# VHH binders against Probable RNA 3'-terminal phosphate cyclase-like protein: the designs that were tried, part 4

Target 1, 375 residues: Probable RNA 3'-terminal phosphate cyclase-like protein, of Arabidopsis thaliana (Mouse-ear cress) (q9c578)
Amino acid sequence: MVMMKKMKGSQSFRQRLLLSTLSSTPISIDEIRADETIPGLRPHEVNLLRLLEIVTDDAVVDINETGTRLKYKPGTIVGGKNLVHSCSLSRSIGYYLEPLLLLGLFGKKPLSIRLKGITNDPRDASVDTFRSTTLNIIKRFGVPAEDLELKIEARGVAPNGGGEVLLTVPNIKTLSAVHWVEEGMVKKIRGTTFSTRVTSDFEHSMRFAARGIFNNLLPDVHIFQDHRAGAQAGKSPGYGISLAAETTTGCFISADTTVSCERPDETGELDVEKKERSPAEDTGVEVASWLLQEIEKGGVVDSTHQGLLFLLCALSEQDVSKVRVGTLSPYAVETLRNIKEFLGVKFAIKPDPLTGTVILKCTGSGLINLSRKLS

## First folded at step 4 (VHH)

Design c15V (from c10 with S111V; framework vhh_ozoralizumab_d1)
Fold by ESMFold2-Fast, scan of step 4:
Structure c15V (fold): chain B 375 residues (1-375), chain A 125 residues (1-125)
Amino acid sequence: as target 1 above (375 residues)
Amino acid sequence: EVQLVESGGGLVQPGGSLRLSCAASGFTFSSYAMYWVRQAPGKGLEWVSEISGSGGSTKYPDSVKGRFTISRDNAKNTLYLQMNSLRPEDTAVYYCAARDSTYYPLFEESVYDYRGQGTLVTVSS
């Protein structure tokens, strides 16, 4: 069969598992944080492997005693309904959503899964950003809009989570190649503020501050409040804001952040960039500024979505995709290397001196979902 | 539909000559850099020659420089490779390939937009 692909270190863990599974390529990863005080796989990495076992059949996961070596033989992506997964509190649900969305598209059955944990944090894209931006990018590649949905049932911030989302993903036969080089002009901004286990005054402050940044630039700005109480408010106090700009050509550009009002647990696991708690007004101004910076960078997606865009292009039918992006993020460059390694898809790049953007192109790998069932 | 159709391959004695042709259709030929690449039995793909869209620039690796000449006829949408002083080491399947030269390959690898089905050249006797 397909030979075991050997690699080292902790980098690109999610993408390695994702691309291994989509390409049916067994992998062996050694030297995972072998020389660190706490060696090996982290709780969220082990938890992702458990999620893969839930959504696939016949996957084989072999981890050594120290967690410093992983052998992974991917199974067939099944999908299915009424699935439930409790995400590790060492990362947000957003960490799991990114690979899960792509895996779900190539399942035997449509995917319906309930994910529990942290819905919003500053490290991974929020569930709001997935809903407003990520899903719309995926739809551009021929994915049925009706069956692709993320429902936010409860919010939970770090450190203790208690949030809950329901993700539904249709199974498809193939992704369509795209020519997506026209950025258009920003026509509207939509956003969501939330707070859990604290006063809605934080939401008011963030909305007022963000609107103040936009009000002289664009008239069509609506930032909604999603204050949660009781069972829908999770287990930790916090607040956050997610913003998305929509262009005349159907591009979505996003920015978000979350502020936790409690210190994270001293687990030795959390690689938390513990920021001093910011005033809500500062948070609103900051995220609005980040959105404007992303718009100014150009491209049909923001910096955080470049990796997903390239994965979608590489997985598409054997036809040429062309996409315009701004300055390539380190994550995007890493994604391009991983695509080449697992799929053999190579990108070429053309700078645009007038806009400071670049156009990338590739011929898709032509991944076909041969196990697809309509029920 | 884009097509690249190679012809002119065959059996030739060491020291002999062959002229390969590639007929292109389905794209704006003059806007693409054209390439000849080869694959010897049991070996990887090897770049053999490159010509710019206008025909004004050509490049060769040292292994064929002075022996092979790439040329193109943009009016006929045809690419050529004149091979002289052939050696047993030149035995390979030869492929015609096209690339939009306004794009740069990432990670220092050649990225071709189109490639033909190849023509076999055997240098033996």
Scores: ipSAE 0.414, ipTM 0.719, lowest interface PAE 1.8, mean pLDDT 90

Design c16F (from c10 with Y112F; framework vhh_ozoralizumab_d1)
Fold by ESMFold2-Fast, scan of step 4:
Structure c16F (fold): chain B 375 residues (1-375), chain A 125 residues (1-125)
Amino acid sequence: as target 1 above (375 residues)
Amino acid sequence: EVQLVESGGGLVQPGGSLRLSCAASGFTFSSYAMYWVRQAPGKGLEWVSEISGSGGSTKYPDSVKGRFTISRDNAKNTLYLQMNSLRPEDTAVYYCAARDSTYYPLFEESSFDYRGQGTLVTVSS
């Protein structure tokens, strides 16, 4: 019997939809922010459901009037070319990129999709981090490099976005298991600073501040300025920085942030968080410091990529993957719980007291892309 | 390449005794905690004994404590289960299982790295 999996609350919404779709498991989610002043699904969550309808055939979405209950029957992942999706301005494009990447790998056709919205924010991984780090992590699992790219055509920050990226993802048969336990040593740091609708002095200030942190630690540091003007600069003033460290063993460790110079329209919303802005120099110092902290934590990925790493291991062929990570993030722990729930894949953990890291292992679920059209 | 091969199962009368063996290959046997687990017809999996990699500690549930004895020979890569005072409710397929003692299962305390094909033990007269 085809049984609908029942769950409650707003937690792991993105990942529940992703794992539901990859495992072909219908889900019913009740009590979505039922006790909040503004109950139910948020704009970005509804928008993610619309995106799933674009990349799949025959998905069924049933949302009650208050948005507090969702019934989702996943469709067949199709992929395709010349797709376009306008992302909700309540979250960055980065919110959509991870699930799109994983869904695209198991599509009937290769994926090529244009995403419009916010390219950089402090909540989700920036489009720069996705390009420098996320895509390199995926390549370790047997994904062809030539067909895997993100092109940044326009930048846009909150609140009004106006950014635009083109994501291409090859479709594969299976992911390969990995033994990825050697961290290596940092051999180079690459970064990007940008600004939209403000002076390039913000880019310069972040770059020189970040380089000041690295100058006595590593000689191979290059931070580039990606200034955008006109149509490529979106609709809101802001600036940001993305940094990535590459190790001798091919690990990529990243940190990023973005500062918006306009406040959002707060009419009808109860978000009372103060948007305090640091000077650009402080932003550069802060992100450089975060990168050094991530390097010191160890592991083959930074804290923000642990969840993706575990998803890739769990979706891989029915062979053992072993991966070294630093301190587990809350998102990573949630990811491991969701993996067990949807895929039945169980991880085991081995502490390494000498490095302060842990090694996790699992036997992959062996997801096979049976609908794959060969390119 | 990892293999766990159980032997010694069969039909035995209530009150009888039986000794199960498990031949292990393809891994460093002494680095793994070893287990006997069983599944009776129409029932779920039940843990019945545990032994540390060195053989220095053993654990049993109350259902078999005092009747079953787990042991290992690390020189021969072999695990044993001595079953005494057998009861009809001991009828089950018995599996040899291994867990790398340097790894801990997340979210499930009874997860195993490897499990054999099982051997049937029938206690009946």
Scores: ipSAE 0.386, ipTM 0.700, lowest interface PAE 2.2, mean pLDDT 90

Design c16M (from c10 with Y112M; framework vhh_ozoralizumab_d1)
Fold by ESMFold2-Fast, scan of step 4:
Structure c16M (fold): chain B 375 residues (1-375), chain A 125 residues (1-125)
Amino acid sequence: as target 1 above (375 residues)
Amino acid sequence: EVQLVESGGGLVQPGGSLRLSCAASGFTFSSYAMYWVRQAPGKGLEWVSEISGSGGSTKYPDSVKGRFTISRDNAKNTLYLQMNSLRPEDTAVYYCAARDSTYYPLFEESSMDYRGQGTLVTVSS
């Protein structure tokens, strides 16, 4: 039996549940927003607990009357097919995807699950970024590409969602350690623009603006329009863009955002030579600029994927992983603390002053999927 | 070096069947979405079918839906197209194409990373 870990506050809720489940460590979290006007767990946090109950057997969830205390005993990760989950509209589907991905890898059965809700927002990684970047990062750790997919069936933006994705994840025995320090040079940029319940002119404007930033820097740039209509366009008007750069060494660096529109202004005929930028053109320029900034920061992953990279290193076989990243994000630092707390894995950190990047190394915890059924 | 080599084309009568194959090499086959695209005489490229890297998802335009079936064998690095109930308007050079799985939606000519040399399918009496 593993001793129950006691913690406080709302920080790292998603990672605490994920690491609790992967390490089979019961947890008790007290003082969850105890002093706030609306105390306790938020709708997306309760919804994540319900999702854990769907993908595991024998999980025990005990929440007090005010939602300010959670006792969680993790169950066995089962996975399974034909699963369906409606995500809370307080966060995007992206909030659920990273923990689902990692849990699915260590399930008794492969995972196939339909998730409904908000596909794109500015806070969590979009479903586009998850597909273009997140899934490619995990392949580096020996995860087979077979049955590792995210299908976007419908798009939906805040506040009312109506989006739908199908996530499939293979189950594995263990993750392989990596030596991943060579950034390479950007060889291609791929992107997606979309709009829901507004004119496709928003898609064109974002694409035109972003291509304008890249045209003189790199020849292999393709930014595509994923136009959706009817049932595939969700319940709320909005638009967004996701961009991913691939390097010669197999690194994927991404940036994305989404704009929700409650009552979009009438969009006149778009003039590609118009000097004054529309909000959509501004969005395209901004995300293209963010991608170039992430590339300039260096590292084998962008700032938002540093946490996932470190989780993968810490969960891998008992061998040394060595990775290069740009300046550590606050989320990445928090991730390192959570890894130490649940897995006992400590990273050695060495700044590289010549590049402005940081090299981290650790010995993986050696998580083995002992529940895996061969199908 | 990436190579895509199509085979199986030929002359077939209306209502007949053909199976096309594409042998892939030089890349991790299972990591790429694969396409069959065709070019009829005097026309541009037309998307015919798509299959995801795992084979778990397939898509077809209405012009071939129910008649054509795309499949893949990742152990053999081979893509297939089973064509049934062939019509004279199916006459075209058929190309095997690979696309980086980071791109969506399914097909645009500009989205293809690699394309083979093609195999000619002629549907006539």
Scores: ipSAE 0.000, ipTM 0.115, lowest interface PAE 22.3, mean pLDDT 87

Design c2K (from c10 with A98K; framework vhh_ozoralizumab_d1)
Fold by ESMFold2-Fast, scan of step 4:
Structure c2K (fold): chain B 375 residues (1-375), chain A 125 residues (1-125)
Amino acid sequence: as target 1 above (375 residues)
Amino acid sequence: EVQLVESGGGLVQPGGSLRLSCAASGFTFSSYAMYWVRQAPGKGLEWVSEISGSGGSTKYPDSVKGRFTISRDNAKNTLYLQMNSLRPEDTAVYYCAKRDSTYYPLFEESSYDYRGQGTLVTVSS
């Protein structure tokens, strides 16, 4: 028997729903933005609850009139084929991908779902970073590579989206524990530049600028240009870049950003003098610099993937996982608190003064996909 | 205006060698990966070699690996293909190629956006 957990506020909304569902723990969240001008759940948060209803059976969602209270009883994760979900334009598809990926692994059936919306924005990890980095991290935990894929069929940036991706996730029995402490040396950098409804010169400019940063540091740099036109270019003008470094020990370290050229409330002529728009060259330099900063921090994952790494360790078989990361991000610390709250898994945290990194160790919760047929 | 001009093709005996060159103009050569592709009589276009913009990374299919070497001189805007131990099966028109857009290897690769006029390589006795 699992008692309902009571919580407050808007923090950790995705992880609260994810961990609630994986642990079969009912939750009640009160005081969700109760004192804000527009109180309660945001469109993307309600939309995530609707996605959970699509991929699970018998989930119960009770939201009060103002959206300031949510009672959520998780259902059984089913998965399934030929699913379609239109993501809210208040956040990118990247907001949905991490929880959906983890839920899909523990489904009754393999997951195949088409997600529509914003593929790239500066707030959430891009669909490119998800492909290059997130999926490769997951593979380390024993997930089959053949059935784990994200296809980018159309790109769409804020505010109007029009992007589309197909996510496929195998259902597994358990995640394997990992011993992952060797960072290795960066052996290659791969990236993607894209543009929608603007000239491909933006792609070229970002690529050239990023390569300029790497020119004297590493020879094996390849940045792809993924220009989209017509129906594959979504509904809004913009451009972006995603970069990933691969190490000799199979670590993937990423950085990305996206620049929207259109204001959220207007579809008329763009004001090219707006201070919020950076030149493409500046964007390329900035993201390349962020990647080098992430490499310098050390660890087997970048700062944005620390939370996912810890979730995977905590959900794994009842064996010891040991991982090295750079300085813990605020998101990573929040993730550790949520893991303890829902799964009862505590990490031993040991700073390594010789490298400036941190080693974390835990015994996995031993989550078993009981709805999957045994081989 | 992007322009690619191949040279160096010709008739060669089996086991011989040829070096192909491609003069590139109209774009920042060092910023783009470059490709050699070939089309044998009665067959489709076949990828032969790839080189990163920096020249630091090269890739080959098993059919030519160890026999062909792609290289570039970014100061001269020139791409090269050194072909050794040539076989009758290597008979084809060879094209220097450039892409403006491409995908990660897990996706279907985009078609080549720019290709030269080609240079014929015939391997026969």
Scores: ipSAE 0.000, ipTM 0.111, lowest interface PAE 17.8, mean pLDDT 85

Design c2R (from c10 with A98R; framework vhh_ozoralizumab_d1)
Fold by ESMFold2-Fast, scan of step 4:
Structure c2R (fold): chain B 375 residues (1-375), chain A 125 residues (1-125)
Amino acid sequence: as target 1 above (375 residues)
Amino acid sequence: EVQLVESGGGLVQPGGSLRLSCAASGFTFSSYAMYWVRQAPGKGLEWVSEISGSGGSTKYPDSVKGRFTISRDNAKNTLYLQMNSLRPEDTAVYYCARRDSTYYPLFEESSYDYRGQGTLVTVSS
């Protein structure tokens, strides 16, 4: 698609930029929060545009005076080594990881980038979930394990962050289509608890409570404590837990959350008031329960990874992918609409009433990384 | 701060034996599975052994099974690799390693969260 696509509103901002860049489709977005008290693009959205400028060559970004209109002409994805990006504190590093991962796969060079900011929050998948679940999902599509890694060098929670991760992503030629409908049985549960600028008792309390939920269900449960101190503990007090279940067929299902002990700043719609003073024991029980709920929903991925799964299927070689998921999340439905809009790929959806799951099937768009050089 | 320091490498004749040590600090050693990995000249990282936190379970790839033995002393925070019947193909820099996540299958060549500086083992006549 050579012609500029015109769209409006603030919805799907991250995916619109991602799909625009992967498909080399210029876009114009109007009416971005035009009637809000604080109109226009938010700090994390502007910061994402800056990140795109770092990992691509010749991208053109044109924003009007109020931030209510954006014209974006995507550049060539380059990747590269020794890159550094400071993420806006209005969103976690997790907000940037999914688009960055997919862009890095189709770069001229492998990607190695240091990201600074908030490593864990309740809005986006944590850096722990990204390591345990997201990276394992993409390996199913033929992404090699060499140079595919996220190192957590420092943890930081809202509002002041101070966390730091190193992401490395190999560049590939194409993604492979998948036939992935067998859920298998849960064989292992693994987890990580952490705390920043509070005692390790928070880690122990979450771990003990979560294990209490699992003890009668499965023997292979290991929840680790990743206590950070000093410079590795960021600038704000908080604690969190990430849990992942591995099945006999190689599916990974996750749940996570984070509690900040400092009240977040008021920045309009970006900051949501939350129950920050929940006890650590309650947090452990809650997330363990969420994991069991995700397992009961079925599918080869959890609800939060459905969108990524569909993106991978749609970007794959021109062959048929077939996948099973639980009830479609609103984000997953939004993802299917964006896929059709940018890639022209339409999924066939068949409910399975006996399991409460749905089977989706598509022919991949056949995205080929023509800029990839062997060296 | 997590720190791993390897020692014991050197030049050894084919068929010989060598024992590597790794001094661990900055974490509760007995709570973590530990790994030995190696990198031969011009090649990627290769996993060579795994031991559970208690020392009750060990795993090896076929390339070293029956020749290498991993062990640990939790009271001294030390990991060992006993290498017997060494071959020229065993020439590599050997690293002591720890993973914060056990979610990734061990057979995959995935990155390790913590790795020492390495100790060189050369098997040559």
Scores: ipSAE 0.000, ipTM 0.137, lowest interface PAE 17.9, mean pLDDT 86

Design c3E (from c10 with R99E; framework vhh_ozoralizumab_d1)
Fold by ESMFold2-Fast, scan of step 4:
Structure c3E (fold): chain B 375 residues (1-375), chain A 125 residues (1-125)
Amino acid sequence: as target 1 above (375 residues)
Amino acid sequence: EVQLVESGGGLVQPGGSLRLSCAASGFTFSSYAMYWVRQAPGKGLEWVSEISGSGGSTKYPDSVKGRFTISRDNAKNTLYLQMNSLRPEDTAVYYCAAEDSTYYPLFEESSYDYRGQGTLVTVSS
């Protein structure tokens, strides 16, 4: 009856579900970690399927006894208000935010959803990065700023989380194609430091260290402290920093990380020389350095946002988009393969040897939100 | 605003000839590889011919090789397809398509940046 797309392995699980849902393409995934000591779907992957069931109507999820096979028939994206989802503690809320943003844009109703779990970790983009960078990238594709918001109500770090965010996403008819090849020059840096269940001295140390890296390079640097206490500080001690650079052409380039304090160093012995900087100072220096490295790579987005950029181009109106990026990340390359498989959108690439960047182009698939309710 | 406007289609007898033209505007024509692609009734799109931006390189599938000739006039922003020894199986809507020749396909398959509205070619007595 219905044509089902067959695939194998654990790769690109989020994007496979996202693109399946956006393209209304049923999928069957076999051999999910079939030969591993712990086979099958991971807690965060099952939890993502539960989230899809919350934001869609009539989705069908069939998982075999070992979790090594998934059959997924996507439903209609509904969206809606007053939704709540508790994210698995095996990954941060950031794992769920990108697919939710894209699904919410093509929903029958605007999306408003409360997500609970880990707000910041070293693996996925922090909630701060989503606010400062991800939302600004989406706006370039014609998404209205009204009702596009992430509110950080409570912070929570690994392992026990206890953070909460409220994500609001407007529904749209179509995304606009873009010509986004001018990277501009960095004009300002904004950042946020935070700590949970530890002293605010960690926030100050990260801020001071990061500021020290930038002081001789750029005058417009503001790094804010977002200290949380009591119910807003989650269940685990930790600290983190998120930095975003804005360019003269409206590009946003980000870097972030988080340190959990409940997992102490396995080494019981301290180096007799000690570190010249505290762990918090080291974190501030590291993230500032990562930001400078991302700026040096060039492109209109940082390496972690390349996948999102290409998804937006591929979902856009049937017109040509051209975007400049730095060195392609493995995630970005897999994103391009998944786009081809689900949407039939093919990218072409042109190196720019003068800048060390590449320009990618495609003709968008022309996804139209036919079920959109105007408010 | 990019436009590709095909012309020259029509009814022709088997063994006859037609010359298709495509007038291009809204982009730097000489920077784009140009293509003719066709769609026969009830079938998918089929690549027919390719020409590089400079006109120095041309490619054809075996089905039309030796019968069709693609050419371009960069001064006039015009693409041509000379079709000789036409067969009933050549009946199709013929589309002019453009791809920036400074780009290369990321995963083997080419994707056209722009495509026109097409011109119908009918090969019948």
Scores: ipSAE 0.310, ipTM 0.637, lowest interface PAE 2.5, mean pLDDT 89

Design c3G (from c10 with R99G; framework vhh_ozoralizumab_d1)
Fold by ESMFold2-Fast, scan of step 4:
Structure c3G (fold): chain B 375 residues (1-375), chain A 125 residues (1-125)
Amino acid sequence: as target 1 above (375 residues)
Amino acid sequence: EVQLVESGGGLVQPGGSLRLSCAASGFTFSSYAMYWVRQAPGKGLEWVSEISGSGGSTKYPDSVKGRFTISRDNAKNTLYLQMNSLRPEDTAVYYCAAGDSTYYPLFEESSYDYRGQGTLVTVSS
């Protein structure tokens, strides 16, 4: 008998639902922001539960009147084609993509889902970062490349969104363990600049500024401009940049951000302060600098992808995975705790003082997709 | 080419004894901590015993402590498990495994670099 796991608070909400579903473990979460002025679950958290109901059969969701208690009984992951989900505007589509990618791999059918909302924001990984970096990390674990893709059909920034992506995920039998400790050297940088409902000068300024940072470091730098107009430009003005570095050993390291030009509670005031650089130029410099900082930290993934890397290792076949990462982020440490709680998988950790990196090993839980259709 | 080949499994009556062996090749045996782990029918992997590369340190879970003894012969590249006072609940496939003993246990579990194909131990009357 699988007993209901009791938990408290708002921490790790996405990972708790993800790991509950993958491990078929019912959960009860109490004291969700119980003492806050606006208590309980946030719109994006309720919306994630709705998404889980769409991609699974027989999931049971029980939320109390104040949203401060959730009982969740996971269903069977079905997947399916021609699915559509409208993401809450309180977070970007990126908030939903990581759990969807992992759930889709263990579905009865391949997943094809259209997600609508905010494609780019400064908080969650952008849809560009998922395409350039996240999908390439997943491919390392034996996932077929041909059937794993994210198409950006329309861009939308906060507050009003109007962006749209199509995610396809193959269903697999199991993930392969990895031996992934060689960082290699950066051989090329690829990026995307975009703007919605503002001039393409923002795209040009970010690209020019970012290239200026890289010009003395690496010759192979290509930053593309993805200007959107009309129906493909969403409902709010903004601009952003996503950068990814590829190494000689197939590692992908990324950084991104987005600037919204419209405030949700506009008062009609012009609160623009001029700086030495334009806002778009500053954004380009900032993200280029963040990418260089992530490269300097070392590891086979950037700090924001450490949690996903550990989840993939823990879900893989019952064989040893060995991976190198930079200094563990707080999110990565929290991910290791959640992995232990739901999967019983523990990582052995060995610091490498000469590089400032850390090597982690685990034996995968051996999650097998027994519901996968053979055709 | 790393190989771990277990032997010595079989059918034994409750209260009986068995000695498992694991022949290792393709790596520097004395540099690796060695482990015995088992998987009972319908259950996950369970750590059974650990021995340091030198043989100077051994560890056991409470379920087998005092009944099982792990040992190694580095000159022969061979790992052993002496199992005494066997119980029906000891029925499992037993695996020989190797791991780097320099890893620090932040979230402790036997994490293995290499694992053998296993040997079946059945304890029944």
Scores: ipSAE 0.000, ipTM 0.177, lowest interface PAE 17.9, mean pLDDT 86

